VH-VL binders against Probable pyruvoyl-dependent arginine decarboxylase (pdaD). Designs and how they scored, part 2

Target 1, 139 residues: Probable pyruvoyl-dependent arginine decarboxylase (pdaD), of Prosthecochloris aestuarii (b4s6j7)
Amino acid sequence: SIFPPQCERISVEEGLKSLSPGEITFAVMARNSTNEHGRLIASSIGVALPADESVYGYLSEHHPYGQTEEQSGEYAEDLAATMLATTLGIEFDPNKDWDEREGIYKMSGKIINSFNITQSAEGQNGLWTTVIACAVLLP

## First folded at step 6 (VH-VL; from K1 with heavy chain S31T K65Q, light chain S52K)

Design K2
Fold by OpenDDE, look of step 9:
Structure K2 (fold): chain C 139 residues (1-139), chain A 121 residues (1-121), chain B 106 residues (1-106)
Amino acid sequence: as target 1 above (139 residues)
Amino acid sequence: QVQLVQSGAEVKKPGSSVKVSCKASGGTFRTYAMHWVRQAPGQGLEWIGAIIPIFGTAAYNQKFQGRATITADKSTSTAYMELSSLRSEDTAVYYCARGLWFGRLSYFDYWGQGTLVTVSS
Amino acid sequence: QIQLTQSPSSLSASVGDRVTITCSASSSVSYMYWYQQKPGKAPKAWIYDASKLESGVPSRFSGSGSGTDYTLTISSLQPEDFATYYCQQYGSSPLTFGGGTKVEIK
């Protein structure tokens, strides 16, 4: 998904001030569910932002089984950043891990920020457990 | 430079089990999938399964489900493939191969040297 | 599972010849990969994402294709190109390989 140019990240609290019940909004959502006891689930949104405000960033979605919150989040963030890096023509070694590549992406000066929003949980006793991560785009 | 070094050749009896190891160096072991692929003499390549060490999750070819067990030790950067209930048809060179798995991308950029497993009575 | 059929299974060609290997999938795949394997050695990554050459692969190699049909081409065969080439897909589990194409130098 595309992160629109010139968008600014704001807190949930600030964002909620701009929303009214019943209002239609645009969002990128990751959702995962399980009814298996002990099964680990996660939902992640990854975001990568370019230095050039006229250029769009990237949003990624990830909803894995058996990954920790950190693992899932890093994966999503990596996806978004790699997508942006590719689009911007940044050269990188695919054999390098995320920590190293992230440094390369940012060092290029073309990607200024990347982050993720992740929620994880474990299934319990046959009850449905759902985790959601969502990026809401506000005008 | 990434290197995958596998354990030595094995000779096994039918019905027994074999466990092959694959030690990775020169790269990040945790964040790549380690696949196991075998090749019978004079034949093609067959995928057995894979594990992503950082996630601890393994996937298997249904053909080997219940008979193959793939594990990984992150502390030693070593992956293992155990195959039980061996039969003569399991005679093959077994390879470990590192896989890239971003999105649905899954190809093997580095391979071990292979381990010959011979099953004979 | 997705069946990959390579053609031909083997071929003999002279140095300098143009060689084309095909890989046909039983159903559409999103990505196709190629490997080179020499006798007694492990396969080597050769072409990824259908058309991208792995590091160290000579420019005389090329890959193309989409959907169910993919090709590996050697524009001018060299002696060191003697090997068996395999296509591989991961469009769906399980991961599968083609039967291989043995390229022999005439």
Scores: ipSAE 0.007, ipTM 0.588, lowest interface PAE 10.9, mean pLDDT 90
Fold by ESMFold2, look of step 6:
Structure K2 (fold): chain C 139 residues (1-139), chain A 121 residues (1-121), chain B 106 residues (1-106)
Amino acid sequence: as target 1 above (139 residues)
Amino acid sequence: QVQLVQSGAEVKKPGSSVKVSCKASGGTFRTYAMHWVRQAPGQGLEWIGAIIPIFGTAAYNQKFQGRATITADKSTSTAYMELSSLRSEDTAVYYCARGLWFGRLSYFDYWGQGTLVTVSS
Amino acid sequence: QIQLTQSPSSLSASVGDRVTITCSASSSVSYMYWYQQKPGKAPKAWIYDASKLESGVPSRFSGSGSGTDYTLTISSLQPEDFATYYCQQYGSSPLTFGGGTKVEIK
């Protein structure tokens, strides 16, 4: 998924003030569920913001089993940043970890920031547990 | 839920090439890495390489660099591994396996059924 | 290349036995994974992140370790547990597997 140039991250509170009932906007959602006792689940949205005012930003979704909150969020963020880097022609070594690739992307001067929104939980026997992460794009 | 279905067994002559397919269903294809692993008769597992379909970026075990070509077709959710200049020691079962991106988080949660490639004169 | 050495390469055990399999890495790794393989079948994901059980894996299995030394333990061996077990890592290219540990019936 992409989003328009010159977008900025805003708080949920500020974003809600921009919407009226019945307005249509675009969203990306990651959702995950389990009813297994002790099962780790996560839902993550990764976001990457370009420096260039004419370039679209990128977002990703990831909803794994068996990953910690940190692992799931890192993977989603890596996906979004790498999608943006690929569009910008920034070369990367696919064998290197996120820590090193993130540094290279930021030093390029073409990617301002990346982040993730992650919700995680551990399942309980006989109960459905659901986690959701969402990014809403304001027109 | 995720299912990986591979192409059928192949019998090949030395010096030829083989292309094995792996069709994914029931899960995310384009943002997961598809890995290729082989197992010679009575032997252990050997990693060949991987691709992340959304980027078309492949990484290879240096042992196979120059002989192996890993590709993906997002429209059919199918990954391919082609091995050229076949030798008798390339006789093995070839597996596709789904994992996370390249790096320390490479964990193979789903495997294909395997494709036997026999190289004989 | 990080070499994984599994020990023992094979073992014979009876139903109900406690079984321990080790995997030693030639240099430190951040993550270790385990797979079960039965003859003529593809490997199955078994233990991820050194100690976490994949869905459907019985609680008699456990994993532990960090750095270079990792173990898989079966607290009370069952008939369906006779298989070959592989450890796997990726700390640097290429991704590598241990040589396998075949668990056989006495």
Scores: ipSAE 0.215, ipTM 0.729, lowest interface PAE 4.7, mean pLDDT 85

## First folded at step 8 (VH-VL)

Design a38 (from H0 with light chain S30R)
Fold by OpenDDE, look of step 11:
Structure a38 (fold): chain C 139 residues (1-139), chain A 121 residues (1-121), chain B 106 residues (1-106)
Amino acid sequence: as target 1 above (139 residues)
Amino acid sequence: QVQLVQSGAEVKKPGSSVKVSCKASGGTFSTYAMHWVRQAPGQGLEWIGAIIPIFGTAAYNQKFQGRATITADKSTSTAYMELSSLRSEDTAVYYCARGLWFGRLSYFDYWGQGTLVTVSS
Amino acid sequence: QIQLTQSPSSLSASVGDRVTITCSASSSVRYMYWYQQKPGKAPKAWIYDASKLESGVPSRFSGSGSGTDYTLTISSLQPEDFATYYCQQYGSSPLTFGGGTKVEIK
């Protein structure tokens, strides 16, 4: 998904001021669910932002089983950053891990920021557990 | 439920090529890596390579570099592995397996049923 | 590449026995995984992140280890546990598997 140019991250509290109940809004959502006891689930939104504010960034979605919150978040963030890097013509080795590639992306000067929003949980026996990560885009 | 369904068994002559397919359903195809692993009769598991469909970028075990080609069609959620210049030692069951690429994890949580490739003169 | 050596390559045990399989890496690995494979079937994800059981795996299974040494343990072997177990690492490319440990019925 595309992160619109010149879009800024704001707090949920600030964003809610511009929303009304029943209003339709644009969102990128990751959702994961389990009813298995002890099963680890996560939902992640990854974001990568270019240095050039006239260029769009990227949003990624990831909802794995068996990954920690940190692992899932890094995956989503890596995915978003790599998509942006590809678009911007940044050369990278896809066999390198995220730590190395992230450094390359930042050193290029073309990608200035990346982050993720992640929620994880363990399932409870006989009950449904759901985790959600969501990016809401406000005009 | 994620499922990986592979193409049928193949019998090939030495020097020829084989292309095995793996169709994914029940999950996200593009953001996971599709790996290929083979197993010779009575032997262990050997990693061939992988592809990230969303990027179309493939990585290979150096042992198969230049001989294996892994591709993916996002529109059909199908991954392919082509192995050229076949030799008798390439006789094996070939598996596709879903895994993670980004970050630090490569965990094969789902596997295809396997495709037997027999190379004999 | 990182070499994974499993020990033993095969073992015979009886129902109820405690079984221990080791996987030794030539270099420190970041993550270790285990798979169970039965004859004529594809491997199944069994243990991830060294010690976490995959969904559906009985609690009699456990995994432990760090760095270069990892272990899979079955506290009380059951008939359905007779299979070949493989360790797999992702510390560096290429991905590699152990040689496997075949658990056979005595």
Scores: ipSAE 0.030, ipTM 0.687, lowest interface PAE 4.4, mean pLDDT 90
Fold by ESMFold2, look of step 11:
Structure a38 (fold): chain C 139 residues (1-139), chain A 121 residues (1-121), chain B 106 residues (1-106)
Amino acid sequence: as target 1 above (139 residues)
Amino acid sequence: QVQLVQSGAEVKKPGSSVKVSCKASGGTFSTYAMHWVRQAPGQGLEWIGAIIPIFGTAAYNQKFQGRATITADKSTSTAYMELSSLRSEDTAVYYCARGLWFGRLSYFDYWGQGTLVTVSS
Amino acid sequence: QIQLTQSPSSLSASVGDRVTITCSASSSVRYMYWYQQKPGKAPKAWIYDASKLESGVPSRFSGSGSGTDYTLTISSLQPEDFATYYCQQYGSSPLTFGGGTKVEIK
């Protein structure tokens, strides 16, 4: 997914103060669930912010089984940043790990920041466990 | 449940090409790496290469560079591997396997059933 | 390219035996993975991140190791465990497998 130019990350509390009842906005949600005992689940949204205020940013979704919160979040962040890098024509080697590619993207001067929003849990037998991560774009 | 279904067995002549398909269902296709691995009869596993469909960029084992072409069609959730200039030693079972993006926690959680390619005159 | 050497290449064992398979890397690796393959079937994910069992893998299996030396252990071999086991390293390129260890009936 893409999102409009000039967006900034803000806290949930700050964002809620800026909304009026009845406003329409965009949200991106990742959801995952399990009833399997011991199953790791996560839901992640990756975000990449361009330096150019006229350029769209990128959002990604990832909802894996068997990944830690860190692994899931990093994968989602990597996806969003790499989608933006591809759009911006930044050359990268897909065989390099995220640490090196992230450095290349940042040193390009075209990507200001990337981050992720992740919720994770471990399933318990006989109980449905659900995790949700959400990003809301404010006017 | 993620499922990978490959095209059927093929018999090919030396010097020809083969294109094996791998259709994914039950999970996200475009943001996972699709890897190709082969196994000659009675032999071990050999990585050919991989693609992440959303980017369309493939990485290859140097051994297959120039002969293998890995592609993906996001609209049909199908990955393809084409091997050209076939020799008898290319006789093998060819597998597709799903993993995370190559270069990071590259581990194959789901495998296709395999496609036997026999190269003989 | 990181070479993975599995030892032994084959072994014969009886039901109930303790079986240990080793995988040695030519240089340090961050992550090691294991697969089980039965004749005529695709490999199955078995152990990830050196020691974590995939869903449905019996608890008699364990994995350990770091750096260059990794092991897969079956504490009490069962009839369904006769298979070939492959190690696989995480790397930037190329991804490589060990040569396999065939576990056979004695």
Scores: ipSAE 0.157, ipTM 0.700, lowest interface PAE 5.6, mean pLDDT 84
Fold by ESMFold2, look of step 9:
Structure a38 (fold): chain C 139 residues (1-139), chain A 121 residues (1-121), chain B 106 residues (1-106)
Amino acid sequence: as target 1 above (139 residues)
Amino acid sequence: QVQLVQSGAEVKKPGSSVKVSCKASGGTFSTYAMHWVRQAPGQGLEWIGAIIPIFGTAAYNQKFQGRATITADKSTSTAYMELSSLRSEDTAVYYCARGLWFGRLSYFDYWGQGTLVTVSS
Amino acid sequence: QIQLTQSPSSLSASVGDRVTITCSASSSVRYMYWYQQKPGKAPKAWIYDASKLESGVPSRFSGSGSGTDYTLTISSLQPEDFATYYCQQYGSSPLTFGGGTKVEIK
């Protein structure tokens, strides 16, 4: 997903103050579930913000099995940053991992911030376990 | 449940080309890498390359650069691998396999059933 | 490119035996993965990130190692473990597989 120029990350607490009933807004949600005992699950939203405030930013979602919170969040962040980088003409090298690509993107001067929102859990005793991560865009 | 269904077996003459398809269903197509791996009879596994459909960018094992072309069609959730200038040593089962395209996660969680390509006179 | 040398190339063992398969890389790799392949079938993901078992893999399997030297171990071999096992790396392009270890039950 894309989002409009000049968006900034704000806290959940601050964001809730800005919402009112009946408003139309957009959200990106990642969700994941398991009933397998010991199954590691995660849900992640990745976010990339351009340095040029007139340019759209990017959101991604990722909901893997068998990845740690760190791995899942990093993948989602990499997706968002790479989508933005491709749009901005920054070269994407699929043979490099995120550590190196992140350095290239940040040193370009065109991507100022990337981050992720991740929820993780492990399945228990055959019960359904669900994790959700969500980003809500305020008007 | 992710499923990868490949096109049927092919018999080809030396010097021709082959294009194998891999249709994905039951999962996200555009943001996962589709890898191509082959296995000659009685031999091990050999990576050909991969594509990430959302970016349209393919990476290749240098051994196959110039002969292999990997593409994807997001609208049909289908990846393709074309191998040109076929030789008898290209006789193999060709697999598509889904993976993540970032280094620490470049492994193949779902595999297609395989497509036998036989190159003979 | 990084070469993966598996040993042994084949082995034969009895039900209940402890089996160890090694995979040695020509230079340090970031991650090692293992696949099980039975005749006529596609490989299956078996062990990821060197030591973590895929869903449905029996607990008698384990993996270990870092850097250049990795192992897959079956603590008590069962008849259904007859297969060829491959290691795989992606520390740098190209992605490579080991030559495989065929496990046969006596």
Scores: ipSAE 0.289, ipTM 0.749, lowest interface PAE 4.1, mean pLDDT 85
Fold by OpenDDE, look of step 10:
Structure a38 (fold): chain C 139 residues (1-139), chain A 121 residues (1-121), chain B 106 residues (1-106)
Amino acid sequence: as target 1 above (139 residues)
Amino acid sequence: QVQLVQSGAEVKKPGSSVKVSCKASGGTFSTYAMHWVRQAPGQGLEWIGAIIPIFGTAAYNQKFQGRATITADKSTSTAYMELSSLRSEDTAVYYCARGLWFGRLSYFDYWGQGTLVTVSS
Amino acid sequence: QIQLTQSPSSLSASVGDRVTITCSASSSVRYMYWYQQKPGKAPKAWIYDASKLESGVPSRFSGSGSGTDYTLTISSLQPEDFATYYCQQYGSSPLTFGGGTKVEIK
């Protein structure tokens, strides 16, 4: 998904002020569920922002089993950053790990920031457990 | 639940090519890497390569570089592995396996049922 | 590439036995995984991140290790545990597997 140019990240509290019940809005959502006890689930949104505000960034979605919150989040962030890096013509080795590539992306000066929003949980006995990460785009 | 369903068994002559398909269902396709692993009769597992559908980027074991071609069709959630210049030593069960990209984790949490490729004169 | 050496390549054991399988890497790996494979079937994810059991894996299984040395242990072998176990690493490309350890019934 696209992170619109000149889009500003705001707090949930501030964003909620712009929303009304029943309103249709654009969102990128990661959802995961399990009814297996002890099963680790996660939902992640990755975001990568370019240095040039006239250029769009990227949003990624990831919802894995068996990954920690950190693992899932980093993966989503990696996806978003790599998509942006590719678009911006940043040269990188896809076989290198995220830590190294992240450094390359940032050193290029073309990607100024990346982050992720992740929620994880473990399945409970006989219950459904759901985790959601969501980016809501407001006009 | 995630399922990977592969194409059927193949019998090929030396020098020919084989293309195996792997259709994914029950989960996301584009944000995971699809790996290909083979297993010769009575032998261990050997990684061939992988593709990240969302990028179309494929990586290969150098052993198969230039001979293996891995592709993906996002619209059908299907990955393909083509192996050319087949030799008798390529006789094996070929598996597709879902995993993560090389960025952090490469854990194969789901596997296809396997495709037997027999190379014989 | 990183070579993974499993030991032993095969073993015979009885139900109730404690079984230990080792996987030694030629260099330090970042992540280690284990798979169980039964004859005529695809491998199944078994242990991830060295010590975490995949869903459905009995608690009698455990994994441990770091760096170059990893271990899969079955505290009390059960009939359904007879299979071949493979370790798999991600430390560097290409991904590699151990040679496998076949656990057979004595």
Scores: ipSAE 0.019, ipTM 0.682, lowest interface PAE 5.0, mean pLDDT 90

Design a49 (from H0 with heavy chain T28D F102Y, light chain G91R S93Y)
Fold by ESMFold2, look of step 10:
Structure a49 (fold): chain C 139 residues (1-139), chain A 121 residues (1-121), chain B 106 residues (1-106)
Amino acid sequence: as target 1 above (139 residues)
Amino acid sequence: QVQLVQSGAEVKKPGSSVKVSCKASGGDFSTYAMHWVRQAPGQGLEWIGAIIPIFGTAAYNQKFQGRATITADKSTSTAYMELSSLRSEDTAVYYCARGLWYGRLSYFDYWGQGTLVTVSS
Amino acid sequence: QIQLTQSPSSLSASVGDRVTITCSASSSVSYMYWYQQKPGKAPKAWIYDASKLESGVPSRFSGSGSGTDYTLTISSLQPEDFATYYCQQYRSYPLTFGGGTKVEIK
């Protein structure tokens, strides 16, 4: 997914101060569920912000099984940043790990920030466990 | 539920090409990697390469670089693997399998049923 | 590339036996994966991250190991467990598989 130019990251608390009850806004949500004992689940949203304020940013969604919070978040962030890098024509080696590719993307000067929003949990037998990650776009 | 359905068996002559398809349903086709793995009769598994459909970029096992072409069509949720200059040793069952772009974060969680490609004259 | 060596290449066992399969990597890997394959069928994901069972895998299966040495163990072998088992590394490309271990009925 893409989002409009000129967006920046703000805290949840700062964002909540900018919202009024009953206001309509756009949100991106990733969710995952399990009822299996010991099943590790996660939901992640990756975000990549371009340096050029006239360019759209990218969001990604990822809801894996068997990944830690760090693994899930890294994959989602990688997806968002790599989609933006591809759109911007940044050269990279697709066989390299995220750590090296992230450095290349940021050294390009065209991607100023990337981050992720991740929730993780382990399932309990006979109970539904759900994790949700959400990003809300403010005007 | 993710499901991968492959095209039917092929019989080919040496020197020709084959293109195997893999149609995905029940998952996010665009952002997961589609890998291709083959298995010669009575032998083990061999990784050919992979593509993430949204990027359109494929990575290949060097053994197959120059002969294999992996592509994806997001509008039909279908990945393709084409192998050219076929030899008798290319006789194998060819599988598509879903995973991540690079292997350190995941394994192949869903596999297609396999496509037998026989190269003989 | 990282070479995986499975042992044994085949074994015969009776229903109820305990079976252990090993997979040795030519260099250290952070994670090892296991697949089960029955004749004429596609491989199935079986054990991920060395020791975690895929959904629907019976609890009689277990995995362990770290670094270069990994094992898959079946307690109390059942008729449906007769298959070939493959290990797989994804530490680096090209992704590689072990040669397989065929488990047969004695």
Scores: ipSAE 0.006, ipTM 0.624, lowest interface PAE 9.9, mean pLDDT 83
Fold by OpenDDE, look of step 10:
Structure a49 (fold): chain C 139 residues (1-139), chain A 121 residues (1-121), chain B 106 residues (1-106)
Amino acid sequence: as target 1 above (139 residues)
Amino acid sequence: QVQLVQSGAEVKKPGSSVKVSCKASGGDFSTYAMHWVRQAPGQGLEWIGAIIPIFGTAAYNQKFQGRATITADKSTSTAYMELSSLRSEDTAVYYCARGLWYGRLSYFDYWGQGTLVTVSS
Amino acid sequence: QIQLTQSPSSLSASVGDRVTITCSASSSVSYMYWYQQKPGKAPKAWIYDASKLESGVPSRFSGSGSGTDYTLTISSLQPEDFATYYCQQYRSYPLTFGGGTKVEIK
C-alpha cells in the first residue's frame, strides 16, 4: 500500500477527533487469529518514509504465525523499506540481512525513517485469539 | 490452508531446459518468498534460490547462478523455476516452498508436492 | 556458506526410545529450523526458531540450542516418527540444510 505524500503520522488520540461513528475511512489492516493453544500470532503494519516529502512512502501488511512481535514487526518494516528502496532506485544486495540493508537504505539519504506497529499474542486454550494492527488514513 | 501445487514430472535430455511451476492458494503470495529446493535421489536438500513476487527480486545459490531463473506471476499466484543446460546431476525432485526472506526468519512453512526432473540421454 | 553438520547421519531406535539429533553450524546462526520428511513425501515444517513446535507436532518433540549447536529430541519415539530429519539455517545466503538424520526402526 501507499503512504501518501505529505502525509503525517499523528497520535491515535488526535486522529480519533476527526472520526465519527459510522464514517467510512481508508485503512490498511493486518489481522490474525488462532484457536490453537500456545500458537504465536502477530499482526504488523510496516511503514517506510522517503526523505522527499513529495514522494510517496509505503505501508506493508504482515500477519504471521510463529513469529514474535519483534520478528513480525521487523519483517513488515523491512518489506515496506525495501519497497520504497526499490522505488527510489536504491541499490542493495538481497542476500544481506535487514540490519545491513536498513543501514544502506538510510545511508542513501533517500529513506529517512521506517517503523512498524505490531500486536502479538498466543492462542489460548479453547478460545479464539485475534490480533490486529491498523493504519488509518485520514484526509 | 495454504497449498502449493507443482507441475508434473519431467524427462529431459542433457543440455535442455526445464521449467517447473508452483501455484499457491489459500494465502498471501506476494509478500512471502517462494523458495526452490531440490533433492537428488537418496540425498539431502539443496537450496536453489528464491523470489519475492511483490518485487520480482530473486536471489540464487551461486552454484546455480546463470543457469537457474526464478520468476513469479502475481496475477496467477504462480512461481516458476527454470533450469537450463541440464546435466544428469540435475536429476532430482524439485520443491517449491513458501518462506520468509526479509527480516531474520526464513523457514519453509509450506511445501509443494515436488516435481521429479529426470535428466537422461 | 554456512555448513550444517547433523549427527548422526542415521540411527536405529525402538519405539519408546529417547532420540537426540544434533546440528552443528560452521558459524553462529540466529535461528534454526527442523523438518521431518518421510519417503516419497515433501519435507514438513517441524520445529521453528530452534525450539517452537509447528502446528500438529506432538509434544514429545523438542528443540533447543543457540549459536552453533542445536538439537532435536524425541522423548519417546513412536512408530510415526521414523523419518529423516533435516536442520536448516538462516543467517546468510545461500540457505543451507543439514545432511539429514534418518531415524530407522531397530
Scores: ipSAE 0.013, ipTM 0.622, lowest interface PAE 8.7, mean pLDDT 89

